# Designs tried in a protein design chat: VH-VL binders against Cytochrome c oxidase assembly factor 8 (COA8). Part 67

Target 1, 167 residues: Cytochrome c oxidase assembly factor 8 (COA8), of Homo sapiens (Human) (q96il0)
Amino acid sequence: APERGAERRDTAPSGVSRFCPPRKSCHDWIGPPDKYSNLRPVHFYIPENESPLEQKLRKLRQETQEWNQQFWANQNLTFSKEKEEFIHSRLKTKGLGLRTESGQKATLNAEEMADFYKEFLSKNFQKHMYYNRDWYKRNFAITFFMGKVALERIWNKLKQKQKKRSN
Key: E = the ipSAE of ESMFold2; O = the ipSAE of OpenDDE; V2 = 0.75 times the mean of E and O plus 0.25 times the DockQ between their complexes.

## First folded at step 9 (VH-VL)

Design o31 (from o1 with heavy chain T30N; framework fv_pabinafusp)
Fold by ESMFold2-Fast, scan of step 9:
Structure o31 (fold): chain C 167 residues (1-167), chain A 124 residues (1-124), chain B 112 residues (1-112)
Amino acid sequence: as target 1 above (167 residues)
Amino acid sequence: EVQLVQSGAEVKKPGESLKISCKGSGYSFNEYWLGWVRQMPGKGLEWMGDIYPDDSDTTYSEKFKVQVTISADKSISTAYLQWSSLKASDTAMYYCARQGWHYDESGPFYFDYWGQGTLVTVSS
Amino acid sequence: DIVMTQTPLSLSVTPGQPASISCRSSQSLLHSDEKTYLHWYLQKPGQSPQLLIYKVSNRFSGVPDRFSGSGSGTDFTLKISRVEAEDVGVYYCSQSEHFPYTFGQGTKVEIK
């Protein structure tokens, strides 16, 4: 049966799924949230007449996306591992098992978990500060080049329309 | 890949109205001028006019300015060529063609991709 | 309107031999950007026109290197270094410097 409106997904040689833009898309395409970073990747459309300035902007955005994806994938992994280690440690201190009598994972109350969050934030303060600094620098650069591309496109459009009206 | 697909052949009587279409795909339709070219049976090519779909700005050859209307619907990537009242002299093959351009060009454009053509026959 | 004049109007070529088509414009096609807006199209029998060469000498994507364009101002030439059977058709020069865009009357290329 033919599909209507379904997005295509590519499969890697190893059976790992990849995303791709819709078959006839002429726009940037936003994918599903990445398993590790929980951020939606963007597949950038490459126009036929891409200028060097447009290419520079696209590559800057792609590089920033890769940097951002890697940062949050690593951070989420670290958070999950340290959270489980903290819970296990506190349950041992209380003399409790890792599972309840019903077979569910044993949990700590909100007050005890608050200690973990405070420690995690404190421990990672400098790392997050450097991330925010680099994020601002990258976004400033992207905004700057977006402005240049917008001016280039406006100017090219005006040149095209002006010549078209020549006698 | 860039494709221009035109509507099918038409057989009409003088005085009838007609609207033919050209649908673009594989490129940013809104940002390229789309032209119409007439070829009368056994004759050469004549540029009729063009449209910039983003704002529906049109340019016409003086010969065709009163005879036809060029329009576009950018939401469906389609341009149109329309006659309010056909004449036998309108019998021809009509092509749509995209006007290519490069970012370093300040001049008008060349027809880089062409539709397959729509044959219009007007006879009593 | 700018008049585009092609010579010859018809040309019969033995396969493998060169062919040359001339195009003359009634006014200069040079723009102030120092580019010349003269183009060559080929219409094969029963087919839509296709772009061969744009702005005097630039081959369009997929066009074989046996096709070459040259010229300046008002006089232009399309050359085929060795004509093949698939090159049969009508060749048109065209200008897009002045409105309206105009085409030459066409040169029919046939195989002897």
Scores: ipSAE 0.129, ipTM 0.619, lowest interface PAE 4.9, mean pLDDT 85

Design o32 (from o1 with heavy chain T30S; framework fv_pabinafusp)
Fold by ESMFold2-Fast, scan of step 9:
Structure o32 (fold): chain C 167 residues (1-167), chain A 124 residues (1-124), chain B 112 residues (1-112)
Amino acid sequence: as target 1 above (167 residues)
Amino acid sequence: EVQLVQSGAEVKKPGESLKISCKGSGYSFSEYWLGWVRQMPGKGLEWMGDIYPDDSDTTYSEKFKVQVTISADKSISTAYLQWSSLKASDTAMYYCARQGWHYDESGPFYFDYWGQGTLVTVSS
Amino acid sequence: DIVMTQTPLSLSVTPGQPASISCRSSQSLLHSDEKTYLHWYLQKPGQSPQLLIYKVSNRFSGVPDRFSGSGSGTDFTLKISRVEAEDVGVYYCSQSEHFPYTFGQGTKVEIK
């Protein structure tokens, strides 16, 4: 358990940016977009009297966030790599170098790039479909545990107040 | 870090009114009972009462229920202890303290964090 | 009201020697949840009280392991295995099983 003087910083898995809240807070903190995934990370507040059920919910939300961050970081990396490979192959087919006479990166027109986007989307259709299924499953589990935590908190508030009245 | 910060020392005359404060930070203020404890000069500790800030539910020690009013404003994480008419016998150090609670317990039971105290001196 | 009686009221200890304080309650402090709501607080000179031990034997965060609590029902003991200069102050036992919450009269611990 965190104690006075002990500091925990949010760290990302390999390939994801590390982030830290600007200051300690009693609330969840939302960070800037991650440079790899383009998603905003959430730092979850850990209550002093976190129950096992509350801990399960928090860890499930944290795990889902990490999974989501990794998925999109990897997708963006794959997209960038395949885009460069596509541009290189098309320029070679045209007998052109990777650089223009002015020394700038050679590019394809919008019409040519449309072929890449279509192919990339089609190629990754099944992958995105499985992502959506897992996203539904994770969000269902989170919603279910949010309901359980809400009921537990109501019961705990009642217990706290009843103790005062019984003694 | 859990912290309770109390208002400064007061010097009053008998018959005057007074309201002292205790501001909580570093935790969910509304979800913990906040108690007040009196310590007369050279004497021990006496529990006066407490408040649950979420709904301002109060409990008073029988000895103190007609002497003081406990209140709280959860929007600014602050609890108050108030006298309508002070007596010389109210001269004391007043502490606020959070009542700790653990999920496997049946309710709040012990004072885990304490304010620095507010010295109230009543003399003519 | 539950009466909490501490013995001794004053204790002078040579540094490094053990000390013990007894606390007796007028009624049992055992709750139906099978926990006993007896706590120990220390008030150092010029400072606020601080929690040392809650529910008989649990050390609060940051409290050195030289402090230990024991007991059951109505009889409780706080022990300091080797008293240090920073342990000087007034020790209070307290119960929170019955309302109103009550404190013992205090035990003053001083270094010889």
Scores: ipSAE 0.057, ipTM 0.573, lowest interface PAE 5.8, mean pLDDT 84

Design o34 (from o1 with heavy chain Y32F; framework fv_pabinafusp)
Fold by ESMFold2-Fast, scan of step 9:
Structure o34 (fold): chain C 167 residues (1-167), chain A 124 residues (1-124), chain B 112 residues (1-112)
Amino acid sequence: as target 1 above (167 residues)
Amino acid sequence: EVQLVQSGAEVKKPGESLKISCKGSGYSFTEFWLGWVRQMPGKGLEWMGDIYPDDSDTTYSEKFKVQVTISADKSISTAYLQWSSLKASDTAMYYCARQGWHYDESGPFYFDYWGQGTLVTVSS
Amino acid sequence: DIVMTQTPLSLSVTPGQPASISCRSSQSLLHSDEKTYLHWYLQKPGQSPQLLIYKVSNRFSGVPDRFSGSGSGTDFTLKISRVEAEDVGVYYCSQSEHFPYTFGQGTKVEIK
């Protein structure tokens, strides 16, 4: 089967890369890690007989994915930018060039980088705490609606079987 | 997008066994009842029975419950109709059809998509 | 078993003229959920049956609006506002309210 890649104008979350799921999929499709967030996106299958409750669950999962992708894409970009600035600043202070004699990028030792990680974590502590809070809140809501969808499906299956047993 | 593809035509002698297939694609196979409908040459439609592939629960028309067996293999999205011993009177076109339903309904009640049919001819 | 009776059994229609097919069930097709499980199928020559109308009056996906269904209880009608050449075939009414599911004997529609 050919890999990739329907040519279809999909709406990508703001600030994250787009991916094209396989055409005519009957299941959720999990893509490769996103370039910016390093998270695997999920393309959700839409059943033709989707109930309003199932649609609500799917939309909630899609919205949560978009939120999560945007958060980590932005954090990774910020981390990389500040890390590079920190390294260049420290190398300049030490009178060292940006590259080694072999032409590789000059780096700081683990002890020096510990200063950056400590500062970055401290600076972003509240942001990550709020992210974790919202992440758990969103997953609680998703789990709750998954339970409601499961009950709806059980109810529908019982209705179907009851109908077939009429004398 | 929803498609049901049936096995090819069969020519058999009385007393022989036969198993014909119906493969579903483009939808969640385990979530819909799949029915079998017989059409004798030049005659109308007769519902034979149906199966819910998720648990292989079956329902048969009284006329057909001793004549045929309906089964399904959900791992390959395929349903089957089989005879242990064919009779000349089994000569007919056999259709598989998905039983559609909507969340607002009490269950599956109409055949929304149909296979192309399998012609079975039983003659000596 | 519920008996489904169609009238007429055959109908010849001039293109562009309306056509009407009646279906009567031996018992009411009204379910306790207030829905009536009466459906219409079309079988074109050499083809599989296809769903036209489900639950009395709902057009299936892709079915032209020239097809309409009506009725209640035991008496139902399928109407074609203007018959086209592609509408030739055998029309079947069917019930799924009572077990086993049953079909009418069919109405053959031909172009004059």
Scores: ipSAE 0.142, ipTM 0.602, lowest interface PAE 4.6, mean pLDDT 84

Design o35 (from o1 with heavy chain D54E; framework fv_pabinafusp; at its last look DockQ between E and O 0.43; V2 from the best seeds 0.00; counts 0 for: pae E 3.2 > 2)
Fold by ESMFold2-Fast, scan of step 9:
Structure o35 (fold): chain C 167 residues (1-167), chain A 124 residues (1-124), chain B 112 residues (1-112)
Amino acid sequence: as target 1 above (167 residues)
Amino acid sequence: EVQLVQSGAEVKKPGESLKISCKGSGYSFTEYWLGWVRQMPGKGLEWMGDIYPEDSDTTYSEKFKVQVTISADKSISTAYLQWSSLKASDTAMYYCARQGWHYDESGPFYFDYWGQGTLVTVSS
Amino acid sequence: DIVMTQTPLSLSVTPGQPASISCRSSQSLLHSDEKTYLHWYLQKPGQSPQLLIYKVSNRFSGVPDRFSGSGSGTDFTLKISRVEAEDVGVYYCSQSEHFPYTFGQGTKVEIK
């Protein structure tokens, strides 16, 4: 059963998962940070009378989230892998082991690590440029469809009220 | 799961005031019209009126317009039906019901989910 | 007000047999959007009404295929292909085209 720290100061024998949105929620729910991307996923509420336009917006937002999660998961893995390879290579060149006598991971000084960061940024410059371009394109599209959905909702409200008043 | 939960049964005397409630859950309360339907003992159904909780816009049947007031508090997802002065003829089961709506319709026109009902008994 | 007339008022059915309920409105229920706002509700003993059919022929979520609605203009029919014990109750037709919304007087369905 998942452990939950509570105000009651007692160990709870069981509890609901914090990783799942409430089953009866009528709002969007934000999850915990993903282990690989470090981004919090959004679980979207699906209205009972969702229009095709609202569905298109929701799917666009879901697809954008998936794209964003995948990009940063891959970047974080690549960064960690290349960082470790860089450190191992430089320690080997110096004739040093991978661990200190205390068992800690051997590390490089700030000036040596600055070399890695510059190389990583330079190598990934074009990739990050394409990411930013796609990020803006996706958010522009989302904003555009949010506007269309808002207008549709206003018109539907007006139609309903007119029908109630006229007959 | 969409649910409408109504307040408990009431026993009142003629001339007394009464306010009964209907709490919605499991859906966006402010986006659906909510209606009130009366059922006299052993009789059929009568539509009384409805409310749009987003702005408390109301529509009433002419028969009930002077008898009752419909209101809503969107902060607690609750609608109300109120009498200022009850009559013996108000003895009935009162249902709240959500008005279903689809994007391609002219408006909400069918009662898709219903509360359990509130029995109101008015006797001297 | 629009008068909704149901026939029959009471119906006793042997389990597994079909049942048919008619509903007639005093005026047409066709809207300018080409939709007809005629609905069917079931009230089981001791329970709240529940939606069965909306806009003449559309089954509401969870309603068994044995229920079907048909009709146009002023004459409508609800059919149950094979009546089961759980189908006992009072059936109401209702219109929401004209204000005030009105209901039929109800048809009581019971098992022999």
Scores: ipSAE 0.349, ipTM 0.705, lowest interface PAE 3.0, mean pLDDT 85
Fold by ESMFold2, look of step 10:
Structure o35 (fold): chain C 167 residues (1-167), chain A 124 residues (1-124), chain B 112 residues (1-112)
Amino acid sequence: as target 1 above (167 residues)
Amino acid sequence: EVQLVQSGAEVKKPGESLKISCKGSGYSFTEYWLGWVRQMPGKGLEWMGDIYPEDSDTTYSEKFKVQVTISADKSISTAYLQWSSLKASDTAMYYCARQGWHYDESGPFYFDYWGQGTLVTVSS
Amino acid sequence: DIVMTQTPLSLSVTPGQPASISCRSSQSLLHSDEKTYLHWYLQKPGQSPQLLIYKVSNRFSGVPDRFSGSGSGTDFTLKISRVEAEDVGVYYCSQSEHFPYTFGQGTKVEIK
């Protein structure tokens, strides 16, 4: 379940963190968790000798990351927004204040919150089913291309060795 | 950015051993042959040999094959050039250089990036 | 071994004027992929060699377009359309088609 509260906005900002890896990096970089999605973005290395197959794999991974980041940023925002609205509605029904004596937002206990969680899961059932299907579909495609890239790299090593013997 | 950083200058006496290093960064160290080139004082360039760091496959120029040993430690992206017994005639500048390739090329290699050089002085 | 012969061995040039260096190999440098494996390097005073031109005519990254290479078979030429003070140093041709790899004797370029 999402752990972060919502920003008071209709939709989450698109894209990944503003983190910029070192310009001369030769490795993929994992950045800090994105504020909205709570997912760590990967900054993909573009090698100087990138083949068309390697490029396709990298772009597929980039596209999948953006899709995943956006999905969870939107879900986290929606969850936090609806949770706050539910809490405010229930507190008003009880005649209670919106803030505790410590200045924290007033909350409901776990039993009271169960109604919210049940309703939220019910509303989002189909969305999460489609997300899971698409996640597995994307993951299998990425794994398939990773295998093809691995074989291509083995072939390139064999060619380099052959060049030395032919000289 | 591709960088090759070599160990510092050495002053040695005849008969001593020496191992100089070349550390690669900014590229996949094990995917490229790395060569060693000698430049004697006031003279031109001579290819000494090269190594494929992934499996330590090594090729030597016939001129140098009994004089030096080329090796690599791929875990730290470092190649080495080593003498067991230095001679005064080994006084020279020694460069490491990466041998470039592309996935579309079927032809031989060329030296696309060079280290800064290691000056070795052997005198009694 | 393949002998690489450079002409001239020394060249004094006025800034802004063109310069030309010839390189001749003792055998053809043409590979079976129909490309020719002749390369040019520059060693500036006090510096390591750097790649200028690979495979006859391809400028390496960051090399100014005033440098050009040409030739085929056994005869090759490096041209500098307008020599600048930063171009001083020793120029080497090199071949990688035949084992062992070999370099020319070098051409020292000086400013007059």
Scores: ipSAE 0.305, ipTM 0.663, lowest interface PAE 3.2, mean pLDDT 85
Fold by OpenDDE, look of step 10:
Structure o35 (fold): chain C 167 residues (1-167), chain A 124 residues (1-124), chain B 112 residues (1-112)
Amino acid sequence: as target 1 above (167 residues)
Amino acid sequence: EVQLVQSGAEVKKPGESLKISCKGSGYSFTEYWLGWVRQMPGKGLEWMGDIYPEDSDTTYSEKFKVQVTISADKSISTAYLQWSSLKASDTAMYYCARQGWHYDESGPFYFDYWGQGTLVTVSS
Amino acid sequence: DIVMTQTPLSLSVTPGQPASISCRSSQSLLHSDEKTYLHWYLQKPGQSPQLLIYKVSNRFSGVPDRFSGSGSGTDFTLKISRVEAEDVGVYYCSQSEHFPYTFGQGTKVEIK
């Protein structure tokens, strides 16, 4: 019985962008677009005296970024795979080879590809709805914590000012 | 690593204007107060004033309030100490220093990091 | 202004011996948050001041354990358990409880 080659599920490598900001960075860094998600990763600065609230905000931002990177990496892979399958199927139906006489990859016309895009969008509509919902939830949470951190900073500054005025 | 780098030594005449600088690095420049401290030759330390770079909020010692102007440019993480008209009595070493704080701490700051100092000499 | 009075103003110490510097404030440095805002700085010869102790007894990062601070209210002490050659310089107490911030006169520590 021929050993069915385990189809290595090309799990999208958790491509932590190997972009390492300079060690002496005092601000957030934006990396180049990730090759799978096409999203630019952000390396968040960690302050020396990071408050628990600031830390929570930073972690939430990081988790949201990772979530977003993973979603789009998977979506892009799925899209690429399905697109290729669609092209292959259509070419086969037409009795055409996968390569042209010139050795180039055979392509479908714009009209045929429009059908693919329509079908792909329709098929993934619910997935995109859930993504959007979760995206909003995460961003609202981030915004909320940003507000809290801002208030904390204001409060700390006010305490200092009050002390200066009381003397 | 937190660093404060000050401008070089200055030799001036009485009546001249002067602006010295202090550049912060290795930390969030806008989130810490930066103070200026004078040390006259062979004398102790005197706090002159401080600035919060985020909004340029400044506080002065009454002794120095009319003598100097403290400012900051947060875009380049730099604070300044300026005289409009120098006096011979302004001859001193001037230090910038970060006022450290901890989130668990409520209250005024200690000077946790210091610049290397800027020597200002005012002579006729 | 708060007057910070240091004693002695000069101290000559044999290496390995202990040293003690007193600092007295004209007013209490105890804040309403129950913290005391007294600090100690060392200025080594030809260098900028450096933080040794903050809030009476907390050693700053990198400060050797031979340095200790104590006191309350208006009376404070810096102790060096075993003075080393690198401890030569001028020690300043400072307060940040009252505006303006003020420093002591400084205590010059020399090696015999």
Scores: ipSAE 0.647, ipTM 0.838, lowest interface PAE 0.8, mean pLDDT 91
ESMFold2 (binder alone), look of step 10: mean pLDDT 91; pTM 0.936

Design o36 (from o1 with heavy chain D54S; framework fv_pabinafusp)
Fold by ESMFold2-Fast, scan of step 9:
Formats: structure tokens, sequence, C-alpha cells
Structure o36 (fold): chain C 167 residues (1-167), chain A 124 residues (1-124), chain B 112 residues (1-112)
């Protein structure tokens, strides 16, 4: 597993040192919300002695995050695109331009927009149901592996204590 | 297998901009630091800087920090080295190289895989 | 910057004979974790550099066992037990203990 951060020296022979940024901490880093998905990404810390089981858990968590990010980014972009197309279509049907006489973007009233929201939710109902199913399935797997890792750590500590007593 | 494939040779005039690339394959691109090394004609190796593609964290040699910009696009596993305005003194072979580590070791401390190099010639 | 000094700058070796290259750093390369961050690279004619040895004495994957590294602190040696034609090129020592990473000036190895 790759490791970076504070262990890499940054002190120059001339006595010039460089600051270790907080992101090089031995903990996971949580970023700002993504522009498209509106979800905060997690950059997972990789310990130097990561076990194969710990690696499987980390990769599962990373894969689940990527899946989740892509789903919501795509969903939000689709929503925005279809909303704009709906507004343009309705304005054209009424014989109105895309801009008002003042040059501002023309909009529909709340009752007209309700039609769009109902249609969008209805046609995406099955997609959201499958998302929820997969979300629970992935979290179930993550919880299972978290339990496995916890048991492995307990066992390893127990083995260390056993070795210490036998010495 | 791990591979780093660099863009082709460039012939430029002083004052022109240039961006060369290094595409990684056969490994998790975002989990390794990737560095750039310059070799002037008939001279030795000089480390320029490196980047961690996951968050675009960069480290530069003081000599190079105002001359070049290092960036990466993790969606296509590609790192870049860029000049806003080339000088004749930039004529050199430029290598990208991955900083390696092993499961039982701490930190990236050595260049384990190297690209084939990009020759940049800047002449009037 | 840490200065890496290699000796000799060039050497000509009869095939099958041993070769030795020395590298000296201007400051200790020993880290507080008791590891020393000194590495050796080989650049064959017309090719990219390749990693031979990392952290003083560890052979990189695929590197023949005729290559060995040793040393501590500031003084390091790369040895080739039996030089072969494919070993011609320029050898560089490098440190990654201090920023910026630095390389030695290189040692050119040729066959007599």
Amino acid sequence: as target 1 above (167 residues)
Amino acid sequence: EVQLVQSGAEVKKPGESLKISCKGSGYSFTEYWLGWVRQMPGKGLEWMGDIYPSDSDTTYSEKFKVQVTISADKSISTAYLQWSSLKASDTAMYYCARQGWHYDESGPFYFDYWGQGTLVTVSS
Amino acid sequence: DIVMTQTPLSLSVTPGQPASISCRSSQSLLHSDEKTYLHWYLQKPGQSPQLLIYKVSNRFSGVPDRFSGSGSGTDFTLKISRVEAEDVGVYYCSQSEHFPYTFGQGTKVEIK
C-alpha cells in the first residue's frame, strides 16, 4: 500500500524546513462537497502495515464512494438538463422567447414546474429504488468487512500478548 | 504491468508555451506520487518536482517552482509538466517517474518505474 | 541541497571482472527510523534511467544478484561482481532523505 506524509523528510541542509500539511496526517481526509454530486469525498489513509483484509475493506469503501459520487453527479446533471429543456419547451409552446424583454432568463410559475417535478420523480422512481437497494447491499458488505477487520485486530493483539508472556 | 508513457518530442521557439504528458497504466494512478526529472544534453539528472494525483498536492524543487507547473488529471491517469514561456535553457530530456514503496515500507522514497522521456528542443 | 559525489567519474572494465562505484553525501542519509534513503539508478545508452538498488542494499525487482549495494551514513558503494556487456551505461546514486531529491554526477561504465 502507498504511504505518504510526515515520514518523508523536508528539511534542507541549509537549515530550511518545509511545513507538513495537515492532509499528510495518519487519518482520513474529508474534502469539501463535490460541485456535481454535492457529497464530501473521503481520501482514505493507507497504513504502512495494511493487512490484505484491511486493503479489501478500504477498496470496498473507495469503490462504494466512487459509485455514490457518480450516481448523484449523473442524477443532478440529468435533472438540471431536463429541467432546462422542459422550461424551453413550455416557453416555445406559449410563443414566448427564452429571455424577457429586460434580457433576463424567462421562467415558469410554480404550478407549471410542478408538472416537471412529478414527471421526473415518476420516471426515475425505479432508478432510485435500485440505488437504495445497491446502497444497502454495499453498506451491508462494508459492515461485514469492518467486523472481520475488528476481529483480526483483536486476534493479533491477543497473539502479541501471548508471545510477550512466552518470552 | 506498470507503464508510464510520455508524449512525443517537441521542437519549440523561445517564448512559446508547452505542455507535455505522462500517462500511467497497470497500477492505481492516484495512490502513488509521480515525479519529473530533467536531463540536459550530456548532463546528469535533476529532480524538478512531484505530484500526488489524488488531491493534486505538489512539491517543487526551488530551482523549478517558477519555471514550470506540474498538474494531473486522475480521470485519465495522466500527469503534466507545463511551461508558460520556454527558454533555450529548457532544452532537455524530461522524464516522469513513479515514487515506489512496498507494503512493509514507509513512504515513497525511490523512483521505481520511469517513462521513456520527452525530448524538448527550444531554439530560435 | 545535499551534494552527492561519485567516484570514479568513468571506468573501463574487462568483461567478467568486478567493478565498484563509490558515492558520498554531504550530510548523513540516515533517517530517525534507522533506514538510509540512498538509491542507485542505471541509465543505459539511449534509454531511460532504471532503478537498481533502493535504500542502500535492496535489489529492485528483476535486478541480477551480481549487483549489490552497501554503506552507511554518508559513504556508499555499488558493486558489480562480474560486469557483463549489458551493464554498460551511466550509474547514478541518489538521496531522498532531504528535499530536494538530488543525484550524483554519474559514473560511466564501459567495456574494454
Scores: ipSAE 0.000, ipTM 0.461, lowest interface PAE 16.2, mean pLDDT 81

Design o37 (from o1 with heavy chain D54Y; framework fv_pabinafusp)
Fold by ESMFold2-Fast, scan of step 9:
Structure o37 (fold): chain C 167 residues (1-167), chain A 124 residues (1-124), chain B 112 residues (1-112)
Amino acid sequence: as target 1 above (167 residues)
Amino acid sequence: EVQLVQSGAEVKKPGESLKISCKGSGYSFTEYWLGWVRQMPGKGLEWMGDIYPYDSDTTYSEKFKVQVTISADKSISTAYLQWSSLKASDTAMYYCARQGWHYDESGPFYFDYWGQGTLVTVSS
Amino acid sequence: DIVMTQTPLSLSVTPGQPASISCRSSQSLLHSDEKTYLHWYLQKPGQSPQLLIYKVSNRFSGVPDRFSGSGSGTDFTLKISRVEAEDVGVYYCSQSEHFPYTFGQGTKVEIK
């Protein structure tokens, strides 16, 4: 199985975009799409009376976001790099230059690019399978802890109201 | 930052109605009881009552039960204290305050954040 | 109603000296969750009350460690180890164990 930490370190470009929510915000904030992953980051608000269970859920959601961002940043980088290498190789084989007469980047037709897409998908099949497995595992865990947090909140509200009535 | 912002000072005549407000921000408004505390000029603090904004459940001090109504609008994170007919004896500073609690407590128990107060003067 | 009695009613303290305020409740403030619901508030001149100590001995966020609370059952004490000019105001003890919530009559602390 791939070492995900090492894969993140070796393949992703350093310095993904950062978004800071407005000072004194009491809500989660959604940022602009990250330029590498094309996914919108969420910055989570930490409530002052956060329970250990709520903290566990928040950390799980944060870790899942970081994992997801890193996976897609790596995939997008790899796709772009290999696509460019494929195009250059095919243009060279045809005896064509890397630029058109108008100075635009030379490209291949849809029929020629189909070979690249098929090869790329085949080559990355196992990575996508592991991604999907981890994605489902993470989302099931998040859903489970969301349920636990919801029950805890109901219990806390009942305790507060009971104290007022019993007195 | 947790803040409670109250409406401005009021000058009224006996028999007039009045509704003052307290807007919460920086926290989950529906998860905390909000209380009202009266301070007559030169006197100490008196708890009047409180409201749980999630379902508008109220608790009143017996002394204030028939004198005031406490309400809340959770859509705008605002609680209200109102009188149908003011008396000169209602002249006081009125504070709203959030009732803090921890998940391991049977709360709510203590006034952790307070509004700046609304001075109500009732005179002819 | 639970009666909260504070002593003294007023206190003049030389800067840097300690101060102590006592609070007595007419009934025990111990809850079945083994916590005691006695709290201390400070109202500085011209300001809203602010929480100093909750549940006997817990300092609220931002409260200097020169403030400490102690006690059990019906007898409680707030201590200021070294009174500073910013500590002037009226101190109130309060209980939230029994409804209605009640406050002590207040202790006015002034700098001599």
Scores: ipSAE 0.253, ipTM 0.628, lowest interface PAE 3.8, mean pLDDT 85

